# Miniprotein binders against C2 domain-containing protein 3 (C2CD3), part 9

Target 1, 169 residues: C2 domain-containing protein 3 (C2CD3), of Homo sapiens (Human) (q4ac94r1171to1339)
Amino acid sequence: SSGLLDVGLRYRRSPRTAEGVLAARTVSISVQIIRACGLQAAAKALAEREPALQFSATVGVNASVTTHLSFLPQGEQRRTHPVACSFCPEFSHHVEFTCNLVTQHCSGEACFLAELLEFAEVIFAVYHENTKSASDIISIESCKEYLLGVVKVPTKELLIKRSGITGWY
Key: E = the ipSAE of ESMFold2; O = the ipSAE of OpenDDE; V2 = 0.75 times the mean of E and O plus 0.25 times the DockQ between their complexes.

## First folded at step 4 (miniprotein)

Design v4 (from s11 with R17Y K24Y E28R; at its last look DockQ between E and O 0.03; V2 from the best seeds 0.00; counts 0 for: pae E 8.0 > 1.5, placed apart)
Fold by OpenDDE base, look of step 4:
Structure v4 (fold): chain B 169 residues (1-169), chain A 80 residues (1-80)
Amino acid sequence: as target 1 above (169 residues)
Amino acid sequence: SEKVFIYVEGDDPEKLYEIAEKVYEEARKLGLEVIVEYDPETGTLIILVTGDSPEELEKAVELAKEIAEKYGAKVEVRRE
């Protein structure tokens, strides 16, 4: 058994700002992280190896989701706020990644964003975060985050679907 | 403590999600322990409810059935 992640992806042109030159050469990949479900199974699985998670695996995880575009630097990763004590978190998270329409490889060869998106993916990682609580002695023992699961969504459909990509993964 | 397994089948994960959330909340209100799992391979939501009160467990089962029915999901119950 496993969980699911409801996400949405859209391809948008960046609005022109006062710094208009860069805006004209960039687009935004809009990512919505809507909700997840079935996280308890993953938590229980982890709890088998991490006894500190046993409580959370029972009562609820503090879930957050990181979002990473495969062709962007790791530093561009974004993260949702944590949703406390739920196996079915509602994130209602929206983030936009600014992407250059044209990039240059180390070889000096130009690469269009469309080419990148053809083979790229959005990587979602769902984490449980143990938060310290004065009223929860179990949570005091560990302040680590634990990977519950990873979802990868190909971006190639963004090239053909104006409405974007939305669904459970 | 007695245990009840509630299996909810549906073809819409979103519906199952909502069922899971609602059943979990209601069962917790009754002071019951609840474990919720989803099996995407079978499209089955598994709800394990544990409690000392048979009456409360039955309430949870009935709630689950009611909730699932609203979403058109099929429910099977196994009592232990």
Scores: ipSAE 0.016, ipTM 0.206, lowest interface PAE 7.0, mean pLDDT 81
Fold by ESMFold2, look of step 4:
Structure v4 (fold): chain B 169 residues (1-169), chain A 80 residues (1-80)
Amino acid sequence: as target 1 above (169 residues)
Amino acid sequence: SEKVFIYVEGDDPEKLYEIAEKVYEEARKLGLEVIVEYDPETGTLIILVTGDSPEELEKAVELAKEIAEKYGAKVEVRRE
């Protein structure tokens, strides 16, 4: 692995002041996408397949990052703004995913969020964005973006480390 | 958000890179998103500027023209 992504994860429960059995039904999983580095090797590999990418592989890519939780629908995916001309982009992007404490298991039975987090991942995909206009996308072999890499961070440590997880992956 | 494509044509990729860097810096100061590509077939630097403010987008276009002319490069702008 030649590229790294600096991220932070934090679990925030919304405690309700107890006055009955009603509990806060949602929690927030905070995801920070701070920066990346070492993207040149991936960019050079892409440029072998696409000569138009050679400039970006030499001077820097138009990087953006998508993120989502493995147990949420793909429509919950979020995306950073692009950072151009860099192999070490700074995103400083913050995302909040709202999750229910109790949710449906794939078998239809209810389960707690903690059970999902034990085996879940936060998935990050790093892209290089092409400048193709809408009129240019009808060309064969044209792509709007190119995948540079994927990072998956297990969420199980959030069950233990309430202060969260941060670091390079 | 709105998009503006800025096409910069020149004979020296190093000069085109310097133009891209300067345009990137100025457009980011205006709160705009910028991506940069190079088309070797046409020898053209492509700068895509995206934002929610038409006023700031037009400022970025004028800055790009000014910077490119300083390097002797030709500029074409397409608004989409």
Scores: ipSAE 0.014, ipTM 0.443, lowest interface PAE 8.0, mean pLDDT 76
ESMFold2 (binder alone), look of step 4: mean pLDDT 82; pTM 0.775

Design v5 (from s11 with R17I E21T K24I Y38F; at its last look DockQ between E and O 0.01; V2 from the best seeds 0.00; counts 0 for: pae E 7.9 > 1.5, placed apart)
Fold by OpenDDE base, look of step 4:
Structure v5 (fold): chain B 169 residues (1-169), chain A 80 residues (1-80)
Amino acid sequence: as target 1 above (169 residues)
Amino acid sequence: SEKVFIYVEGDDPEKLIEIATKVIEEAEKLGLEVIVEFDPETGTLIILVTGDSPEELEKAVELAKEIAEKYGAKVEVRRE
């Protein structure tokens, strides 16, 4: 079976006063990356094509997770710290994305954040990074990353639940 | 859950503030999830109401209409 990622999403707004609502221009989407598990299966699958991963597929991967909102530019992507030698890494990572309440399409048409979130998703990518050996310190190849998996979480539930979204994916 | 978007347009910010306040209060009394946003460029309140009960959602819509009409604001409703 594939691995799982424990995440939390929250829609964070200014105080729910009328004046606050009218004054607001942005909101924050809070993303928590808590932990992952079952990464060995993914590592083993990759090791079939990448012999350099055979050791890590046995002992443990050095996992990190990137987070991206589908409607934000690629440059807004965030990344956790790596957790070394584990198929069940604990990240305890928290990141907030600032989102405009009103955006404009290429057509010039206005779009509200609530409308965007109906069809948006948070994209998580889990990577393994090989450890650097003494002999590889001078090599750029020593920083090669391998994609273990991708998780996509729809944001539509943020429009329903004040408590946000939590769970394994 | 079902969702309803209520768009309220008005030219008086004070009236919009009052409308927003009342809609939030009443929606919460009904136990509905409510998100209110404002587009300053168009002067539009965007009220998203979410709930499991179509009847409750309709009550919220009617309430919003009544409040908005009281202040002479234009109301549009989109159901999803």
Scores: ipSAE 0.208, ipTM 0.663, lowest interface PAE 1.8, mean pLDDT 86
Fold by ESMFold2, look of step 4:
Structure v5 (fold): chain B 169 residues (1-169), chain A 80 residues (1-80)
Amino acid sequence: as target 1 above (169 residues)
Amino acid sequence: SEKVFIYVEGDDPEKLIEIATKVIEEAEKLGLEVIVEFDPETGTLIILVTGDSPEELEKAVELAKEIAEKYGAKVEVRRE
């Protein structure tokens, strides 16, 4: 627990009309990443181990958030643009994950999306992003981002609450 | 997208914070993406500005120079 993230999750199928648009075999899991708070404490904790972060822990971090559904490959993760120099950034970011109603679990067995959602999570990772090194002398590379925290939101409530899930985590 | 690095060197962290704050405000008004980093060993503030509009990017660079000079800070700009 290294701060709070204000998010929303929605489950949405393709629209249907009375004229018989066939039910789509895909749905969208809509994820909103609204804002974060409490990032200074996380930044200070990191600065104890990473001296290069001391200034950012005092002034503000360049926060960005990655979003991943636990049953999708890691390469399907999405990322916000950074919000500069803030401990309470406003992202106002929206992502859509397109999912099949019938899909393969990591075990290889076919299953319905509802079965996956019962045990799945949306995983948010909050990072501080640094610029490239100030010197670039001899093109020495350094780590560009630091993990501030991870938030996991279970998706099982989407099976019950068709209007979605929202709140601070 | 084009990137510009603005290096601001100063002897007072409070001045560097104020410079960063003002540059971020102006760059965001221009629709530019900004991140800020500080090198404590050299006392250098690094402001990375990214955007699709070369005109707006150059406006941000000129504003950053003006702001930093008002605080007596040394400025170096490197373009990619």
Scores: ipSAE 0.035, ipTM 0.539, lowest interface PAE 7.9, mean pLDDT 76
ESMFold2 (binder alone), look of step 4: mean pLDDT 78; pTM 0.721

Design v6 (from s11 with F5T Y7K R17L K24L I46V L48E; at its last look DockQ between E and O 0.20; V2 from the best seeds 0.00; counts 0 for: pae E 16.0 > 1.5, pTM E .725 < .8, placed apart)
Fold by OpenDDE base, look of step 4:
Structure v6 (fold): chain B 169 residues (1-169), chain A 80 residues (1-80)
Amino acid sequence: as target 1 above (169 residues)
Amino acid sequence: SEKVTIKVEGDDPEKLLEIAEKVLEEAEKLGLEVIVEYDPETGTLVIEVTGDSPEELEKAVELAKEIAEKYGAKVEVRRE
């Protein structure tokens, strides 16, 4: 049970002036989350353990994707808006991360962003959000999210691929 | 102010980013304004450097060329 996730990556450095040292040393990495496909298989597999997902596994899932760069703090994670009732959601979403051009290793040595990206990963997690219909007002339980799959893509691959990258989960 | 555009093409994104980082560092040292954009779809790095000193701008260009040559990347320079 696996699905596909299409993504792209952009690298951009904002204008830098001599006056703004800190701003001058940051880069924006934009991750484009284009689409996912094959979520039904993932949903069905999960439904075997979670009966509450049986309906969604048949009709469609409410999919959202979280994005995280492995070398950034967990708090820098971003999330798309959910796409309702689809096993092949089109997100067309851009996630931007601000990164330092130069960081410091725990050893105290300087590390360039290029070096980090050589070994870093973009971690995508696809979730289903169980939205209760107006008719199923049984429990006031907060919307439960279910992890459908995880895709880890080396950042070097994102930079190399010209036609985008398809990840499997 | 004068503007120099440096276009670097290469297949190794890590090397392209290294070029960008080094040019950015040099530009900062020289007090130049810099915009860097990398397009993975085309494998192209574009560096726009703006400054009042032609000499300083040329230093940035030379550095970019040096690093690009080291990595076998194609470099095009446009001066405006």
Scores: ipSAE 0.023, ipTM 0.408, lowest interface PAE 3.5, mean pLDDT 80
Fold by ESMFold2, look of step 4:
Structure v6 (fold): chain B 169 residues (1-169), chain A 80 residues (1-80)
Amino acid sequence: as target 1 above (169 residues)
Amino acid sequence: SEKVTIKVEGDDPEKLLEIAEKVLEEAEKLGLEVIVEYDPETGTLVIEVTGDSPEELEKAVELAKEIAEKYGAKVEVRRE
């Protein structure tokens, strides 16, 4: 069956050169956002409550995707460029999260990355960006976007899968 | 300043990462410098520990060996 997003996740170790204890403690989690589909159904559902979306639900949405690791602050989220007027956008987008092997929570408690990944998720949020006319005086100061869907991909399998995780979610 | 290299090989990535975590915790408590290299493709963990206290260095080594042997992982230690 088709899900909302076609994504890939891969665990990558930094180059062997290390310049200290902290540098030896870092790894990279690579996230690929390949494409989406099924966005017309989501757009139509929203248009039932948001009449301003009726045109986009008919002809295509201006889709973008945010990506966030569940144990990182919200400010660490990343966003794709929008793909205009499509219900099946191809993003072909790569994001990389640099993570410490051992981290410290605000409570002062140390935590190993493997323990975090056991229950963590990569959270994808798919948005439609509302296109405003040039005559709207607040369009520059106001960003209108509509949430089309949320996809959560567990990271647990990265602990044991050498080739990573790929598929539709 | 003395250096000890601990190489651990095993089939269980979760257990290898547990060894790395516990050795890092002990080394941090003892003020030792630690470099950890883990290759999930080969299942190889390399831990380099350096410090000025031979007794504390040996504590970190014995912890790593004890945990690795408990889980049946192969351990190689090189002291310099």
Scores: ipSAE 0.000, ipTM 0.130, lowest interface PAE 16.0, mean pLDDT 68
ESMFold2 (binder alone), look of step 4: mean pLDDT 78; pTM 0.730

## First folded at step 6 (miniprotein)

Design w1 (from v3 with E9R E21K E28R E41K; at its last look DockQ between E and O 0.48; V2 from the best seeds 0.00; counts 0 for: pae E 4.7 > 1.5)
Fold by OpenDDE base, look of step 7:
Structure w1 (fold): chain B 169 residues (1-169), chain A 80 residues (1-80)
Amino acid sequence: as target 1 above (169 residues)
Amino acid sequence: SEKVFIYVRGDDPEKLWEIAKKVLEEARKLGLEVIVEYDPKTGTLIILVTGDSPEELEKAVELAKEIAEKYGAKVEVRRE
């Protein structure tokens, strides 16, 4: 599918707070999820396999985006609020990931963040969410999400550039 | 914010689509957040309307009922 996701990535040193020692050992990776477009093509393609999406592929999807740093645990994944019924959602979402400058591998060896960033990536996944609720008297089914697309951005770019990146899915 | 679920049932998915489109347009004019979903198993259009103003939410519900009625669809409303 041909869709576009506008994102911004920034590498910033954590501001010196009263917790000065920790601040000096951490940096923040700022991620902005600005907007997406072209979700209809993705929805239509998926609807061929998932008939439940045929309607949404016509009317609009309820889009949300997850952000995951490849070198962080899955629990550190963040998600935008859903944007309702649109193939061109505006998210205006901002999230910061705090990263240690030095981490330890399970082996006990020290690894610098720069080394991690050289081979890491930011993974964006765009989902359609249904609106089924626990109070829904029509269906007892839980809310389902459908993956529309994935954008992967190498973090090595953060070592060189401070500017935003646009990704295709 | 308050939430209202509007369930629209009809025999024709195309009509439900038209209903959804019109409700979305009207709700957006009111500045309300609207999420639309369709359940093909039950043939039900699900409209979630979210807003801070109970009055505006009620307007959206009324509009939805009016639109649905024009197409011969049945409407059920749940407030949360």
Scores: ipSAE 0.061, ipTM 0.497, lowest interface PAE 2.1, mean pLDDT 83
Fold by ESMFold2, look of step 7:
Structure w1 (fold): chain B 169 residues (1-169), chain A 80 residues (1-80)
Amino acid sequence: as target 1 above (169 residues)
Amino acid sequence: SEKVFIYVRGDDPEKLWEIAKKVLEEARKLGLEVIVEYDPKTGTLIILVTGDSPEELEKAVELAKEIAEKYGAKVEVRRE
């Protein structure tokens, strides 16, 4: 079983300028999360261990996707709105990550964004969101969301390929 | 954003699913986030509506009640 996530990645220089920031140039990495498909197999696998997922695994999941860049803090991740009752949701979601062209390495050495992008990934996590309230989740230990899969897309690789990805973990 | 839980109970899952489809269609037109689940043990359709506009949320609640009543289903609403 394998799911597909249709994404677009773009690398753009920021047109914004401001006093005090003129020497520190920034760029944007634009991520579009267009749609997914093939989510039923993952949902069925989870439903074997989670009775609460039985209906969703046969009818459709409430899918949402988080995305972040591997070299940015986890707090920079973004999330789509959920799409109800589908195994092939359409998200049509756009997010932009602003990055500095030059940043400090943990050793204090300057590190160019291009060096980071050679080995970086855009990480997508696909979730099913349940309808339990926060109090129900805490009280009965049910999960607010369930991970359906993770897709990692190298930033270098997409510069030479058409939009779209394959693979499911 | 605010959350509204709409619980629709009935004895016919096919009718409940038709209610869900109609509510999803109308809530999407209102620009609201919607997720749907069904609990077969209690025969309950659960529609969770999320939005920033209390007015649009209340429209979705009233719409769900109207649709559910046409199918003979009972509705309970929990606002958070």
Scores: ipSAE 0.198, ipTM 0.632, lowest interface PAE 4.7, mean pLDDT 76
Fold by ESMFold2-Fast, scan of step 6:
Order: C-alpha cells, then structure tokens, then sequence
Structure w1 (fold): chain B 169 residues (1-169), chain A 80 residues (1-80)
C-alpha cells in the first residue's frame, strides 16, 4: 500500500492514421484514474486539526483528483467527479490532453514536446471536498477543499513505452 | 449543473450515517454526484447533490425525506 492511485498514461498522435500521424501538429496524452486507496491515514491527520472532518475520518472522504501536466497552464487542469464516503474510491475517470508538438517556454523560446516530456511530470492531487464555503468573499458559494495527497508520475517513459505507463503510484 | 443541499438533523450520529448511506445509494442510481459532510457544532448531516436533471434531483430529495422519516430525523432542503 505504498501507492495511493491506480493510474494509466498513454501517448498517442492525433489522428491515428499513418498519414495523419506524419502531418499532425498535436498529440494526445491519455490519462486514466481508476481508483485511489489507503486514504485513512490522510483523513485522520486532517481531522486532528479540523474537527468538522472527524465524520469523514470515520466513514470515508469525499475524494476528487486533479490532473495537471507540469508543462501546461494551470487552467488546463482536469478534475474527476467526487466519490463520497470512501477510503478506496473508484473514479473510472478518463481524460485526454491535446498537446502541441512545438510549444513555448515561459522565456518565449520554442520547445519540442519530446524535450518537455523528458523532464515533465503528471501531477495528481487528491482532495477531500467539503460543502462549507470558505470565509473569503472570493469563495462565496464554493466548496472547501482539503489536500489528502500528491502523486507525481514522470512522463519521460511515455515516448519509450508504446503500451504506456500503468500502475499504482 | 444544479445543486441541492439536504440538511438532516438528529441526535444520533450513527443513525445519521445510516441515512447518509441510503441516500447516497439512491442518488448514485439516479446518476447524481453526492458529497456528505457532518457539522458537529449543529448536529447536522449535510448532503450535497449535484446533477443536470431537475427531475432526478427532486426524486433524490423525496427519497432523502422518506429515509430520514424512518429515523425520526428533521429535513431541510436548499436549492441553488
């Protein structure tokens, strides 16, 4: 139980025809989040500092997972639907990121996707969702979120493993 | 998406959890998203149901009322 998330990653060119692959300016990075497990310890730790979370530490958390590709803007982050009252939630979530073969660094330099993937990560953040609004005006009517854990999966193997990356992380 | 908050008040947290489990099961059958919270300061179970169908949301509300009634719990509903 060293792994918290059962995930799958795959690199594919769009479209999936030989002619389209050669002409394509974009690729798809497929992300599957099958399930999380072993959330008891994180839930207990949160409940020690937040009394409102004691119920969730007892019966299970309302878990959702965000997926962030480290080389893409924060605004392209994805999120699963929440799964209520579980320490081993099943998400069965699949999402695709359409990525340009040539992108720009913050410095404005052109960079090939293969170069980015060599040093990039897929960052999964597991949250407990709460119905309470934040006290801030900016968060009127919004749900409060609590971080349960972070899983980082390097992308360097996506270009060398045709079958992709699958397993517990 | 539309949101409905279902507030269930009772004096027994174990009974509130039994209510939550049954409501959660029924809401899932209707294809609705659910999150569940308990406010220990007020003794209130909060069930937030989210979905695209007003009809399915209303079915979830009625089922929650029926389930809570069996446990003698008080129900309040707020729609957004």
Amino acid sequence: as target 1 above (169 residues)
Amino acid sequence: SEKVFIYVRGDDPEKLWEIAKKVLEEARKLGLEVIVEYDPKTGTLIILVTGDSPEELEKAVELAKEIAEKYGAKVEVRRE
Scores: ipSAE 0.602, ipTM 0.860, lowest interface PAE 1.3, mean pLDDT 80
ESMFold2 (binder alone), look of step 7: mean pLDDT 80; pTM 0.743

Design x1 (from w1 with A20L I35V L48Y)
Fold by ESMFold2-Fast, scan of step 6:
Structure x1 (fold): chain B 169 residues (1-169), chain A 80 residues (1-80)
Amino acid sequence: as target 1 above (169 residues)
Amino acid sequence: SEKVFIYVRGDDPEKLWEILKKVLEEARKLGLEVVVEYDPKTGTLIIYVTGDSPEELEKAVELAKEIAEKYGAKVEVRRE
């Protein structure tokens, strides 16, 4: 399978702020990460560079996924909880990003977010999370993460399909 | 601290794998995050568990000890 992540994206107005002045200026972008699959090749490639990862290449990785909207600051990114020892982890992860239709320093009107979505993308980064492997268990412990893959999904489709987008990417 | 290292040492890798699977199931039920490593030189499974609830974290530690003892493995816990 050439697709790494089974995801869903949806554009919607937040019903929690309905009818308010602020509600007129914000929308929600809903992101679901259902599962990842086919992580064997990435894990094997990573283990070739880092011998400490041979165990994960054999039994499965400790996978987590970050979600970043390309037009939002890095600090707004979200991360799934890790799923241990799997080459096809199921996350069943759902997050929402609250986005302003217009920023204070932009002259764009209600269509400002639509203009951003025309050229933006949702960036998913899949990581293996690992702790220090020591030949001696009394050694100092540390935690690391390693990049397994990146998936970029254009947001232009959210403007065209009210039902959102779903599928393998 | 919201994190714990659980070291499980045994004489049989197949038993360690069974211990790991059961510990992962229990940690998931408690809403805890888990990362695992294995040190083949010492035969030690390293389970790193994090969470926001000290009570659920302690439950995971006790369950890991119970599961490991059922399989004849030795457990050492380090709280951070």
Scores: ipSAE 0.249, ipTM 0.664, lowest interface PAE 2.8, mean pLDDT 76

Design x10 (from w1 with K21A E37Y L48M; at its last look DockQ between E and O 0.01; V2 from the best seeds 0.00; counts 0 for: pae O 5.1 > 1.5, placed apart)
Fold by ESMFold2, look of step 7:
Structure x10 (fold): chain B 169 residues (1-169), chain A 80 residues (1-80)
Amino acid sequence: as target 1 above (169 residues)
Amino acid sequence: SEKVFIYVRGDDPEKLWEIAAKVLEEARKLGLEVIVYYDPKTGTLIIMVTGDSPEELEKAVELAKEIAEKYGAKVEVRRE
């Protein structure tokens, strides 16, 4: 809504390994998080209920991005380092998610993998990290990061585009 | 929708593969949505269960737990 994220996705898989009636395959999703823009509007909206953010909403946010695949546990998420004081940060960050998928050893394995990609999403969450001085972040209970927005990118086009997908979302 | 992750650990990889086969077979018969992963670094089978209703989700979770425990595996459930 209030911003855009420039990302790239790529999918690859290894040859399958059979184990009895099962097949195991390493699948990898490569994610590039290139940059974001338009974060000021999101920061201003959040500052309306969080007065501590009003300065950052005028001068720039300390943005970082988490990346999570919808079919992996939340603990597998990855995070960029923050980019200080910008509404249009450049992350130039690359992550690779790898899993060893177990399926029955049958002719339907390709269909199962296609169904996985058809319904899966890469979920990006953009945060502002309020990292001033040590005196400003003393309370452990205080909210020290603020969610600016969430972008969900379906993986289904990876079924068609062998070189991957890229663009603003 | 809600996701539950079931971590299955055992000292015998052959038993883990048998658990995976049984879970996939029984889930297919019951129309339950289950995805199975294997993490060789930790020797852990990870079973993701999703459902549109609490009854379907709970049924699938109990199915996976019963199968794994029948083979003597350690089971840890993490809800998201």
Scores: ipSAE 0.331, ipTM 0.722, lowest interface PAE 2.8, mean pLDDT 79
Fold by OpenDDE base, look of step 7:
Structure x10 (fold): chain B 169 residues (1-169), chain A 80 residues (1-80)
Amino acid sequence: as target 1 above (169 residues)
Amino acid sequence: SEKVFIYVRGDDPEKLWEIAAKVLEEARKLGLEVIVYYDPKTGTLIIMVTGDSPEELEKAVELAKEIAEKYGAKVEVRRE
């Protein structure tokens, strides 16, 4: 079985600020990471290859989620705080991505955001982080993150649905 | 590829999420692409199923109906 991720996506027009011209050239994509479920199965699967995860696969994982828009630089990636010792973490995390309505990222020519969003994805990656013991503080190897799963949500649906999307993916 | 929209309505939002989880799990086993989202304006759970096989899509629809009925939810299906 695979894990589930409850997320909310919303397309928002930038508020009309005094800088009206610049505000009109950007939009905001709001992402909410609400909760995850079923992480035990993923942890157990990894534990078959990584014995260090056997304990966590039984007791609980320390889960965090990264969020990335496919057409934005990797540096724009955001991450939740970790939720300790749970296979069903509640994150209640909110992040906004500011996007230009017109970009030059497509083949050197001006590209509208709508065109980018048609083929873009919101990529969520769920990670487990091992708890640091007093003895592990000195070891760089003890801070290993393990990828539990990846969820990709097409942004094309945001273009069609004005109310946004909240759901499981 | 063909796309099917399954609209699920019920009085208990938590039950809707349970329905969604079960449908998603089974649909994935069938190799179908599934997106599940909740429309807060209408209180409707929408399951979008995409696949190349009409037979598999129909199985997903039947499964969704079965699960929804178990929870006392109403189902409407639209095909594209």
Scores: ipSAE 0.021, ipTM 0.394, lowest interface PAE 5.1, mean pLDDT 81
Fold by ESMFold2-Fast, scan of step 6:
Structure x10 (fold): chain B 169 residues (1-169), chain A 80 residues (1-80)
Amino acid sequence: as target 1 above (169 residues)
Amino acid sequence: SEKVFIYVRGDDPEKLWEIAAKVLEEARKLGLEVIVYYDPKTGTLIIMVTGDSPEELEKAVELAKEIAEKYGAKVEVRRE
C-alpha cells in the first residue's frame, strides 16, 4: 500500500466524430500525473547515496516527473513543472502522446499499436532538483537533478479498460 | 516575476533548515513562491523567493533576516 505516484492513463481516438474515428491513422494516449506522496523514504535513500544532499522533514524536496512511453523515442519524453518544497507535490499535469495505429519495426515489419501496448510501459522518473554551485553569492548556477525513484505502469490494461488506468504506483 | 535570493549561513545545519522552514511558511502566507537549495561545500542554504509584489518580497526578506538573527545565522540577499 505504498505507491508514490497518483496517475491516470487513457487511450483516445482522434478525431472524436464517428466518421473521423473510423478513418483515423492516429490515437492519443493521455497521461495525467495528479500528485506524488510519501517522498520522505526516497529522499532519505537519495541522501545516503549523495552525501552532498540534505533534506529537512519540514521543507521537503523539489520534485519533477518525466513521462516516457517505452515504445517511443526518448526525445518524445515529457516533464512536469517542478513543485518546490513538498514530500507530497501536486502536479495536476496532463499531456497527450499522438501515436500511429500502425508503426514500423527496425526490421521493416509493420506493427499495430495494440501489439506494442501489450508489452509496453509508461515510465515515470521522479527527480529532485538542487543547485550545482552556490558558492557564488551573486547567483545560482544551473540546477542538478537527482533521481528519487522510477515508477513503471504497464499499458496492457489500456486495451481492456475503456475508462483507462487510474491509481497509485 | 521578480526573484530574490536569500543566502543563509551558519555553523549548525539543523538550525539552517529550521530557519528555511520558518521562512518558507511565512513567505507562503504572503502568496510567494519558494524554493530551497543547499550547498554542502559552504554550508549555505539558498532560499529563492518569487512573486509579483515587491512589497511582499521585501517583507519576506525582512522576516528571513529576523528569523536568522534569532538563530545566530548570517544572511546575504541578492535581488533580481
Scores: ipSAE 0.663, ipTM 0.886, lowest interface PAE 1.0, mean pLDDT 82
ESMFold2 (binder alone), look of step 7: mean pLDDT 80; pTM 0.750

